# Ledger of designs, part 27: VH-VL binders against DNA topoisomerase 1 (topA)

Target 1, 137 residues: DNA topoisomerase 1 (topA), of Thermoplasma acidophilum (q9hm08r4to140)
Amino acid sequence: FRIIIAEKADAGRRIAYFLSGGQVKSHRAKGTSYLEFEYNGSKTYLIPLSGHIVEADFESGYSDWNKIDLSDLIDARIVKNIKNKVAYQTLQAFRGKVEEIVIATDYDREGELIGVEALDIIKEGKEEIRRAKFSAL
Below, E stands for the ipSAE of ESMFold2; O stands for the ipSAE of OpenDDE; V2 stands for 0.75 times the mean of E and O plus 0.25 times the DockQ between their complexes.

## First folded at step 15 (VH-VL; framework fv_disitamab)

Design s6 (from r2 with heavy chain S55E; at its last look DockQ between E and O 0.48; V2 from the best seeds 0.00; counts 0 for: pae E 2.1 > 2)
Fold by OpenDDE, look of step 15:
Structure s6 (fold): chain C 137 residues (1-137), chain A 119 residues (1-119), chain B 105 residues (1-105)
Amino acid sequence: as target 1 above (137 residues)
Amino acid sequence: EVQLVQSGAEVKKPGATVKISCKVSGYTFTDYYIHWVQQAPGKGLEWMGRVDPYEGETRYNQKFKDKATITADKSTDTAYMELSSLRSEDTAVYFCAREPWLRGYFDYWGQGTLVTVSS
Amino acid sequence: DIQMTQSPSSVSASVGDRVTITCKASQKIYNYVAWYQQKPGKAPKLLIYAASSLQSGVPSRFSGSGSGTDFTLTISSLQPEDFATYYCQQSDSYTFGGGTKVEIK
């Protein structure tokens, strides 16, 4: 099956509507949220995001920049905190089961970053990855 | 059975505030949006706003952004709408309604709450 | 904001009649259109969602059609229990039409 990742709920709703012709199922349970429909004869799941899924932070001890020199920060480990739990859990639930991943986040720098975040969560290396412009809909 | 049960009728004076409730049952509260719709006497339906009980996110009709405050309490499966600075024009029946996530329609409705504003 | 112009505002009909109600959106709708029935003193009841999907339990004499900006609710053969007010609603910003009262001729 196919996964489509949208950057925002409204964008996701629109994409689902246009691609499905109106035949969409909502799935919101157990910490996951996604839309299901058929597109081009294939089962498709649309996962709408709400901006960034994760945020980067420094490990404990490096959060106070006033107490750390810049050289130490260079060697500091970056930890990823989950900002959007629903999106994270949803993507994780589909990990390893997806045949095709379509990144339909905004076609700008921010959208690219968000797309990469999503891919890092869901991709296992065997999936076909495609980039789509939802604005073309 | 899915049910949305609203609080009883209210009679208020101009300038007062009223808070009406919508308690849901028969389904998982956080899986659906709760909307509020106004219907003035003898008039049509007007969307006021909605809350996502899961995320706590709210959206409002611009017409009601300064009039209505919508909230949700996950611990009691209850949505609320507070109307402030009541005027006679706010006299209406107010409905809560359920929306399946991102589907854009209302499949179940509360019975409505009449709010009467009079001197 | 999207406006929904519903027509007619009222219609007089007889049992067995075909009734058609139209809603025109001020701009293209990117989501769905729903139709509701409301009887006096009662909450609205969902009839049609996603423009043409019949809600469970709704009689098959009700149907919806349309896309883009023009949408239609049709009652193929009006029954006594169908005398009510009907509303369309668009899903982009949840705007309702002005309503159509179906009355006994």
Scores: ipSAE 0.719, ipTM 0.887, lowest interface PAE 0.7, mean pLDDT 92
Fold by ESMFold2, look of step 15:
Structure s6 (fold): chain C 137 residues (1-137), chain A 119 residues (1-119), chain B 105 residues (1-105)
Amino acid sequence: as target 1 above (137 residues)
Amino acid sequence: EVQLVQSGAEVKKPGATVKISCKVSGYTFTDYYIHWVQQAPGKGLEWMGRVDPYEGETRYNQKFKDKATITADKSTDTAYMELSSLRSEDTAVYFCAREPWLRGYFDYWGQGTLVTVSS
Amino acid sequence: DIQMTQSPSSVSASVGDRVTITCKASQKIYNYVAWYQQKPGKAPKLLIYAASSLQSGVPSRFSGSGSGTDFTLTISSLQPEDFATYYCQQSDSYTFGGGTKVEIK
């Protein structure tokens, strides 16, 4: 089956409706959210995001700034924290189960970064990866 | 049984702030969007905005961006809408309504809250 | 944003009549339309979603049709309890039509 990654929930709904002609199922439960439809004879799932999935932070021992010397921050490692738990959990649930991943985030700097974040979470390396533009919607 | 129960009617003076509550029951609060809809006296329905209670993400009608602030409290299964800098034109009934995620329709509504703004 | 133009603004009809209410979108919207009934002093009630799907508990005399830009709510045999104002709604932007008041003679 196919996964489509959309940058925003509203854009994702528009893409799903356009591709399916309005025959879309929505799913939201247990910290996951996605749309389901058929396109070109293939079962297709669309995972809409709401901006970035991760954000930069320090290792856990450095998260309480009031307790830490500034010199200790120089030693801190930069890590990524999950910012959008629903998006992360949904992507992770599909990891290893897809044949094709389509990145349909906006064609701008933010959209490209969000697309890369999603790929880092969902791909195992065997998938066919495509980049799609839906600017006419 | 799905229910959306709103706070009672309010009478306010111009310039004041009001916060309307919408407490839900009978379903999982974080699985559905909560919307707010204005109906001025003798007028039709106008969509104001919504919140996704899971992460607090919001979307507003441009007309109401500077008037309304919509929030959700997962610990009490309650959505809120705060109206600021009230003017007489804000006199209306305000409804909360539930949307099954991204389906685009409102299947359950609160009873409405009348806000009256007069000096 | 997509505008929803609803017509007529009001209609008077007799019990048993067929009533048709039209909603036109400013752009193609596929089946992204819902219809609501509202009685004075009450919250709106969902009748139809996805242009043509009847909500549970709604009488079968109500039906919806249309695609693209033109959508219709039909009451096949008007009943006294159908006195109300009816609204269409574009499901993506949540924009409501202006409403249609149905008066039963």
Scores: ipSAE 0.460, ipTM 0.793, lowest interface PAE 2.1, mean pLDDT 86
ESMFold2 (binder alone), look of step 15: mean pLDDT 92; pTM 0.950

## First folded at step 16 (VH-VL; framework fv_disitamab)

Design t1 (from r1 with heavy chain Y33W; at its last look DockQ between E and O 0.49; V2 from the best seeds 0.00; counts 0 for: pae E 2.2 > 2)
Fold by OpenDDE, look of step 16:
Structure t1 (fold): chain C 137 residues (1-137), chain A 119 residues (1-119), chain B 105 residues (1-105)
Amino acid sequence: as target 1 above (137 residues)
Amino acid sequence: EVQLVQSGAEVKKPGATVKISCKVSGYTFTDYWIHWVQQAPGKGLEWMGRVDPYSGETRYNQKFKDKATITADKSTDTAYMELSSLRSEDTAVYFCAREPWLRGYFDYWGQGTLVTVSS
Amino acid sequence: DIQMTQSPSSVSASVGDRVTITCKASQDIYNYVAWYQQKPGKAPKLLIYAASSLQSGVPSRFSGSGSGTDFTLTISSLQPEDFATYYCQQSDSYTFGGGTKVEIK
């Protein structure tokens, strides 16, 4: 099946309605919220996000930027803290099951970052990855 | 069977506050959004706002942002709407309604609650 | 905000008549429109969603059409129980049309 990642709920709804012609199923469970519909002959799940899913930080010892040389941070291990647990769990629930991942976040710097966060959670390495723009929606 | 059952009619004086309830049954409360809709006597429908019972997140019509406070209690499967600083113009029937998540329509409605504001 | 202009405000019709109600959006909203029926003293009832999808349990004489800015609810053959007020609603920000009262001629 296909996963489409949207940046916002309203954008996600619009994408789902557009692609499905209005034939959409809603799914809501603890840690899982998404839309389901058929598109291009394949089952498609639309997962709308609400901003960033994770927050980048540094490993212990590098968290206090006032006490360390910034140049040392270049080699420091980046730690990703979960900012949006619901989104994280939703995406994680689809990990390993997806054939195609469509990143449909906004075409700006923020959207790219959010898209990468989502991709990092879902992707296992074998999925077809697409970057899509829905400017007409 | 899906049901939304609202609290009974209210009569209030200007300046008072009223809190009406919408108890749901027949489905998982947290799986759907609950909306509130105002209908003044002899008038049309006007969307007021909604709550996500799962997260507690709310959205409001700007017109009602300072008038209505919408909440949800997961322990009792009940959504609430509190109307403050009541005026005669707030006299209306208020409906709660269920929205399937991100569908943008209301598939089940409460029976409505009449709130009358008079001196 | 998206405005929904519904017309006519009222229509007189007879049983068996074809009734058409129109809703015009102030901007393109694709197919994000629902239609409701409301009878006096009752809550609205969902008839159509996504402009043309018939809600389960709703008679087939009800149909919806349209996309973009112009939407239509049609009752192919009006029945006695269909005399009511009908409302369109856009799905993005939940704006309702002004309503159309279908009255008996």
Scores: ipSAE 0.212, ipTM 0.770, lowest interface PAE 1.8, mean pLDDT 90
Fold by ESMFold2, look of step 16:
Structure t1 (fold): chain C 137 residues (1-137), chain A 119 residues (1-119), chain B 105 residues (1-105)
Amino acid sequence: as target 1 above (137 residues)
Amino acid sequence: EVQLVQSGAEVKKPGATVKISCKVSGYTFTDYWIHWVQQAPGKGLEWMGRVDPYSGETRYNQKFKDKATITADKSTDTAYMELSSLRSEDTAVYFCAREPWLRGYFDYWGQGTLVTVSS
Amino acid sequence: DIQMTQSPSSVSASVGDRVTITCKASQDIYNYVAWYQQKPGKAPKLLIYAASSLQSGVPSRFSGSGSGTDFTLTISSLQPEDFATYYCQQSDSYTFGGGTKVEIK
């Protein structure tokens, strides 16, 4: 099946309706959110991201920066924390199950970065990856 | 049973602020968007804005963006709308309503809150 | 924003009559339309979503049709409890039509 990654929920709904002609089902429950429809005879799911999925942080002991010696920060490792748990969990649930991934985030620096974040979570390496523009919606 | 229960009627003077509550029950608060709708006396329905209780993200009708502030409190399953700098034209019934995420319709509504602004 | 032009603004009809209410969108909105009934002093009640899907618990005398820009709510046989105002709403930016008051003679 096909996955479409959208940057925002409202834009994702418009893409889904455009591609399906209005035959869209929405799912939001228990930590996942996605749209489901048929496009060109193939089951298609759309996952809206609502911004960045992860953010950089230090290991938990380093989050209290006012008590940390600066020399410790130099040696600290940077980890990525989940900022948008619903988007992350939804992408994880589809990991390894998809033939085609379409990145439909905005065509700007933030949209490209968000698209890369989504790919890092969902792909396993055999998927066909496409970049699409729906700015006319 | 799904319920959206709003706070009671308010009488305010011009220039005041009012905060209306919408407490939900019978479903998972963060699975649904909460919208606010104005109905002036004898008039139709006008959409004001909404909040996603999961993320706190809001969207407003441009007409109301400087009048209304919409929030959600996940710990109490309650949405709020604050109206500032009240004028007599803000006299209306205000409804909260829920939208199943991205489905584009309001399947359950609160009972409405009458706000009367008079000197 | 997408404007919804609803007509008529009011109608007087008898029990048993077929009543038709229309909404026209200012641009193509596919099936992004819901219909609501509101009785005096009460909150609106959802009747139809996605242009033609009947909400659970709504009598089958209510039906919706249309796609694109033109949408219709039909009450096939008007009942005394159908005295109310009816609103269409487009789902993208949630604009309501102006309403149609149905008065039973």
Scores: ipSAE 0.466, ipTM 0.785, lowest interface PAE 2.1, mean pLDDT 86
ESMFold2 (binder alone), look of step 16: mean pLDDT 93; pTM 0.948

Design t2 (from r1 with light chain V33L A34N; at its last look DockQ between E and O 0.50; V2 from the best seeds 0.00; counts 0 for: pae E 2.6 > 2)
Fold by OpenDDE, look of step 16:
Structure t2 (fold): chain C 137 residues (1-137), chain A 119 residues (1-119), chain B 105 residues (1-105)
Amino acid sequence: as target 1 above (137 residues)
Amino acid sequence: EVQLVQSGAEVKKPGATVKISCKVSGYTFTDYYIHWVQQAPGKGLEWMGRVDPYSGETRYNQKFKDKATITADKSTDTAYMELSSLRSEDTAVYFCAREPWLRGYFDYWGQGTLVTVSS
Amino acid sequence: DIQMTQSPSSVSASVGDRVTITCKASQDIYNYLNWYQQKPGKAPKLLIYAASSLQSGVPSRFSGSGSGTDFTLTISSLQPEDFATYYCQQSDSYTFGGGTKVEIK
């Protein structure tokens, strides 16, 4: 299945509605909050974040966010403190089960950072990682 | 069966405060937002605000940000809306409504509570 | 703020008639538009969500269409129980349209 990471709840809803045509299921429980829908023939889970998941510092080589592709940050070392436990737990719940990870956070430094935070939590093996921009939403 | 049951009609004087309740049943309270909607006599629907019972987070229509205070009590599966400094213009039926998390629509509604403000 | 404009404000129709109600958004809201029915003294009832998705239990004579800024609710064959006021509502900031009262001709 596919996971889409959104930066905010509103953005997440918009993405889910856009991709699904409105056929979305909501899942909410302690430590787990996400939307479920079918997109492009595959089960898709959208995890909307509410800002930073962790307070994180990256290795010095990844300090220039304007020049670094998210894919290049996959293996970056992060020193982190968990700030959003629910988001963290939600992402962990999908860890190791995901085939495709779509980072749909904002195309700015903040968005890149949040995206990397999410990716760091959920990435485990050979998941296909994609960076998506929903400019029309 | 999903139900939203609101408290009874209120009659208040100008300047008073009223707190109306919306007790839910038939589903997990914290899985859905609770919204409040105003409907003045003979008028349309106007969104006032909502609460996330899970986190306690609230959002308000700017028009009502200083008028309404929305809360939720997870221990009793009840949402509340307090209206302060009541004026005649606040005379209306107030509805609570449920929104599935991040769905943007209201699938179940309370029966409404009439608040009458008169001197 | 997103403004929602419904038209007409009222319509007189007969049983069996095709009724069309329009909702216009002040900006592009994609398919984030819902429709409600309200009868006197009752709470609104969800009919359509996401512009065209029929809520469970709602008769198939109700349908929604549109995207972007222009949306339409259609009752293909008006039934006696359909005389009511209808509202559109956008999902982002929960703004309602002004309503359309469907009355007996």
Scores: ipSAE 0.351, ipTM 0.811, lowest interface PAE 1.1, mean pLDDT 91
Fold by ESMFold2, look of step 16:
Structure t2 (fold): chain C 137 residues (1-137), chain A 119 residues (1-119), chain B 105 residues (1-105)
Amino acid sequence: as target 1 above (137 residues)
Amino acid sequence: EVQLVQSGAEVKKPGATVKISCKVSGYTFTDYYIHWVQQAPGKGLEWMGRVDPYSGETRYNQKFKDKATITADKSTDTAYMELSSLRSEDTAVYFCAREPWLRGYFDYWGQGTLVTVSS
Amino acid sequence: DIQMTQSPSSVSASVGDRVTITCKASQDIYNYLNWYQQKPGKAPKLLIYAASSLQSGVPSRFSGSGSGTDFTLTISSLQPEDFATYYCQQSDSYTFGGGTKVEIK
């Protein structure tokens, strides 16, 4: 089956409706959120994101900028934290179960980074990966 | 049994603020968008905005973005709409309505709340 | 934003009549259109979504058709409980049409 990654919920709905002719099932439960529909005879799932899935952070001792000397920040370890837990859990639930992943985030720097974040979470290495643009919607 | 129960009618003076509640039951609050719809006396329906109770993210009709503030409280399964700087043309019935997440239609509605703005 | 124009604004009909209400979008909206019924003093009730999909519990005398810019709601045999105002709505922008009142002839 196919997974489509969209950058925002409303953009994802527009893509799903466009491809399916409005015949979309929505799933939002147990920490996951995705749309389900049929396109060209293939079962298709769409995972809408709400921006970045992860964000840069510092080790816990550096999380309060008011209590940290600025020279320590130069040496601080940067770790990634899950910003959007629903998107992360949804991508994880599909990891290893897909044949094709379509990145349909916006064609700009932020959209490309969001797409890479999603791929890092869902990809196991055998998937076909495609970049698509739905700018008319 | 799915229910959306709104707070009671309000009478306000021009310039005041009102906060209307919409308490839901019979379903998982965070699985559905909550919308607000205005119906002025003798007039049709006009969409005002929505909130995603899961994330708190909102989307507004541009006409109402400086008038309405829509929020959701997950701890009480209640959505709110605050109307500020009330004027006589804000006199209307205000409905809350539920959208199954991203499905694009409103399957259940609250009973409506009449707000009257009078000097 | 998108405009939704309903016609007629009012229709006078008798029980048993076939009633057709139209809704026209200012641009192509594919099948992203809903229909609602509203009786005086009541909240609207969903009838049709995705232009032609009948909501659960809605009588089969209601049907929807169309795509693109031109849509219709049809009541095949009007019943006493069908006297109401009907609204179309664009399902992505949530924009409502102006309404069509179905009245007793």
Scores: ipSAE 0.408, ipTM 0.769, lowest interface PAE 2.6, mean pLDDT 85
ESMFold2 (binder alone), look of step 16: mean pLDDT 94; pTM 0.958

Design t3 (from r1 with heavy chain Y108V, light chain Y30W; at its last look DockQ between E and O 0.38; V2 from the best seeds 0.39)
Fold by OpenDDE, look of step 16:
Structure t3 (fold): chain C 137 residues (1-137), chain A 119 residues (1-119), chain B 105 residues (1-105)
Amino acid sequence: as target 1 above (137 residues)
Amino acid sequence: EVQLVQSGAEVKKPGATVKISCKVSGYTFTDYYIHWVQQAPGKGLEWMGRVDPYSGETRYNQKFKDKATITADKSTDTAYMELSSLRSEDTAVYFCAREPWLRGYFDVWGQGTLVTVSS
Amino acid sequence: DIQMTQSPSSVSASVGDRVTITCKASQDIWNYVAWYQQKPGKAPKLLIYAASSLQSGVPSRFSGSGSGTDFTLTISSLQPEDFATYYCQQSDSYTFGGGTKVEIK
């Protein structure tokens, strides 16, 4: 099956509606909220996030975001502290089970960071990884 | 059977506050958003706001942000809407309705509650 | 906020007639539109979601179409029980159209 990671719930809904034509199932469970639909002949789960999954503690010199370029933050070494435990556990539960991972977070600096966070958690090594842009949605 | 049952009609004086309830049954309360919709006499439908019973998170129509307070009680499977500083213009039927999570439509509605504000 | 302009505000029709109601969004909302039927003294009833998906239990004479900004609800052959007020609603921020009252000619 396929997993699509969205940055926000509203964005996730829009993506699911667009790809499925409106044929979407909603799931809510303890620690897990997601949409299910079929896309391109495959079962697809859309997991919307609610911002960063981890807190980024950057190396010395990068901790003050007002004094550095955001592009530098993307390449900076960070210490990861879990900020969203539910999201972390949800994604971790999919490790080794997913065939395709689609990162559909916002196509900006923040979205890239969140996408990387999600990918780092869920990626096992066998998955096809895609970066999707849904700016029109 | 899935049902949303609202509290009975209310008659209030201007300036008063009223709290109406919406009790759900036949499904898991926290799996759906609960929305509130206003319909003035002889007028159309107007979305007021919603609550996520799971998290307690709320969203409001800007028009009603200072008028309505929406809450949910998971222990009783009941959503509430409180209307403050009532005016004659608040006279309307108020509906609660459920939305499947992130679906954007309302598949089941309460029967409506008439709130009448008069001197 | 997204505006939904519904037309006509009212329509007189006879049993067996084809009735078409339109809703225009102020911006592109893809297929995020639902349609409701409301009878006097009753709560609205969901007919169509995602622009064209028929809600379970709704007669097949009801259909929805459209994408982007222009949406249409069609009743292929009006039945006696179909005289009511109909509303469109956009799914992004839950704005309703102004409504269309389908009356007996």
Scores: ipSAE 0.242, ipTM 0.789, lowest interface PAE 1.8, mean pLDDT 91
Fold by ESMFold2, look of step 16:
Structure t3 (fold): chain C 137 residues (1-137), chain A 119 residues (1-119), chain B 105 residues (1-105)
Amino acid sequence: as target 1 above (137 residues)
Amino acid sequence: EVQLVQSGAEVKKPGATVKISCKVSGYTFTDYYIHWVQQAPGKGLEWMGRVDPYSGETRYNQKFKDKATITADKSTDTAYMELSSLRSEDTAVYFCAREPWLRGYFDVWGQGTLVTVSS
Amino acid sequence: DIQMTQSPSSVSASVGDRVTITCKASQDIWNYVAWYQQKPGKAPKLLIYAASSLQSGVPSRFSGSGSGTDFTLTISSLQPEDFATYYCQQSDSYTFGGGTKVEIK
């Protein structure tokens, strides 16, 4: 089946309606959010993100600046924390089950970074990856 | 039983601020958008804006973007709308309503809150 | 935003009559329309979503139709409790139509 990654909920919904002609199911429960529809005979799921899925942070124990001596920060390991847990969990639920992934985030630096974050979570390397533009213009 | 219960009627002077609450029960607050709708006396319904209680993300009707501030408090399962710089034309009933995520319709409504702005 | 033109603004009808209310969208909205009933002093009540899907608990005398830009709400046999104001709403940016008041003739 196909996954489409969109940058925002409203943009994702518009893409889903455009591609399906209005035959869209929405799902939000227990930490997942996605849209479901049929396009060109293929079951298609659209996962709208809300900006970045992860953010850089320090390993636990270094995140409370009020309690940490600055000399301890030189030894801190930088990790990526999940910023958008719903997006992360939704992408994880589809991992390894996808034939085609379409990145439909905005065509700018921020949208490209968000697309890469999503790919790092969902792909296992055998998927067909495509980049698409759905203009609001 | 799904319920949206709004705070009571308010009488305010011009220039004041009012904050209307919408407490939900009977469902998972963060699974649904909360919307606000204005109905001026003898007039129709006008959409004002919404909040996603999960993320705090909001969307406003351009007409109300400088008048209304919509928020959600996950710890109390309550959405709020604050109206600032009240004028007599802000006299209306204000409804909150629930949208199943991205389905585009309002399946449960609050009872409405009358805000009266008078000298 | 997408504008909704609702007509007529009022209808005078008798119990048992068929009542038809229309809404026209300023652009194609597929089936992304809802219909609401509102009685004086009360909150609106959802009747129809996705242009034609009947909300649970709504009597089958209510029906919706249309796609694209033209939408219709029909009450097949008007009952005393149906005297109210009816609103359409496009679901993309949540714009309501102007309302149609169904009055006792």
Scores: ipSAE 0.553, ipTM 0.800, lowest interface PAE 1.5, mean pLDDT 86
ESMFold2 (binder alone), look of step 16: mean pLDDT 93; pTM 0.951

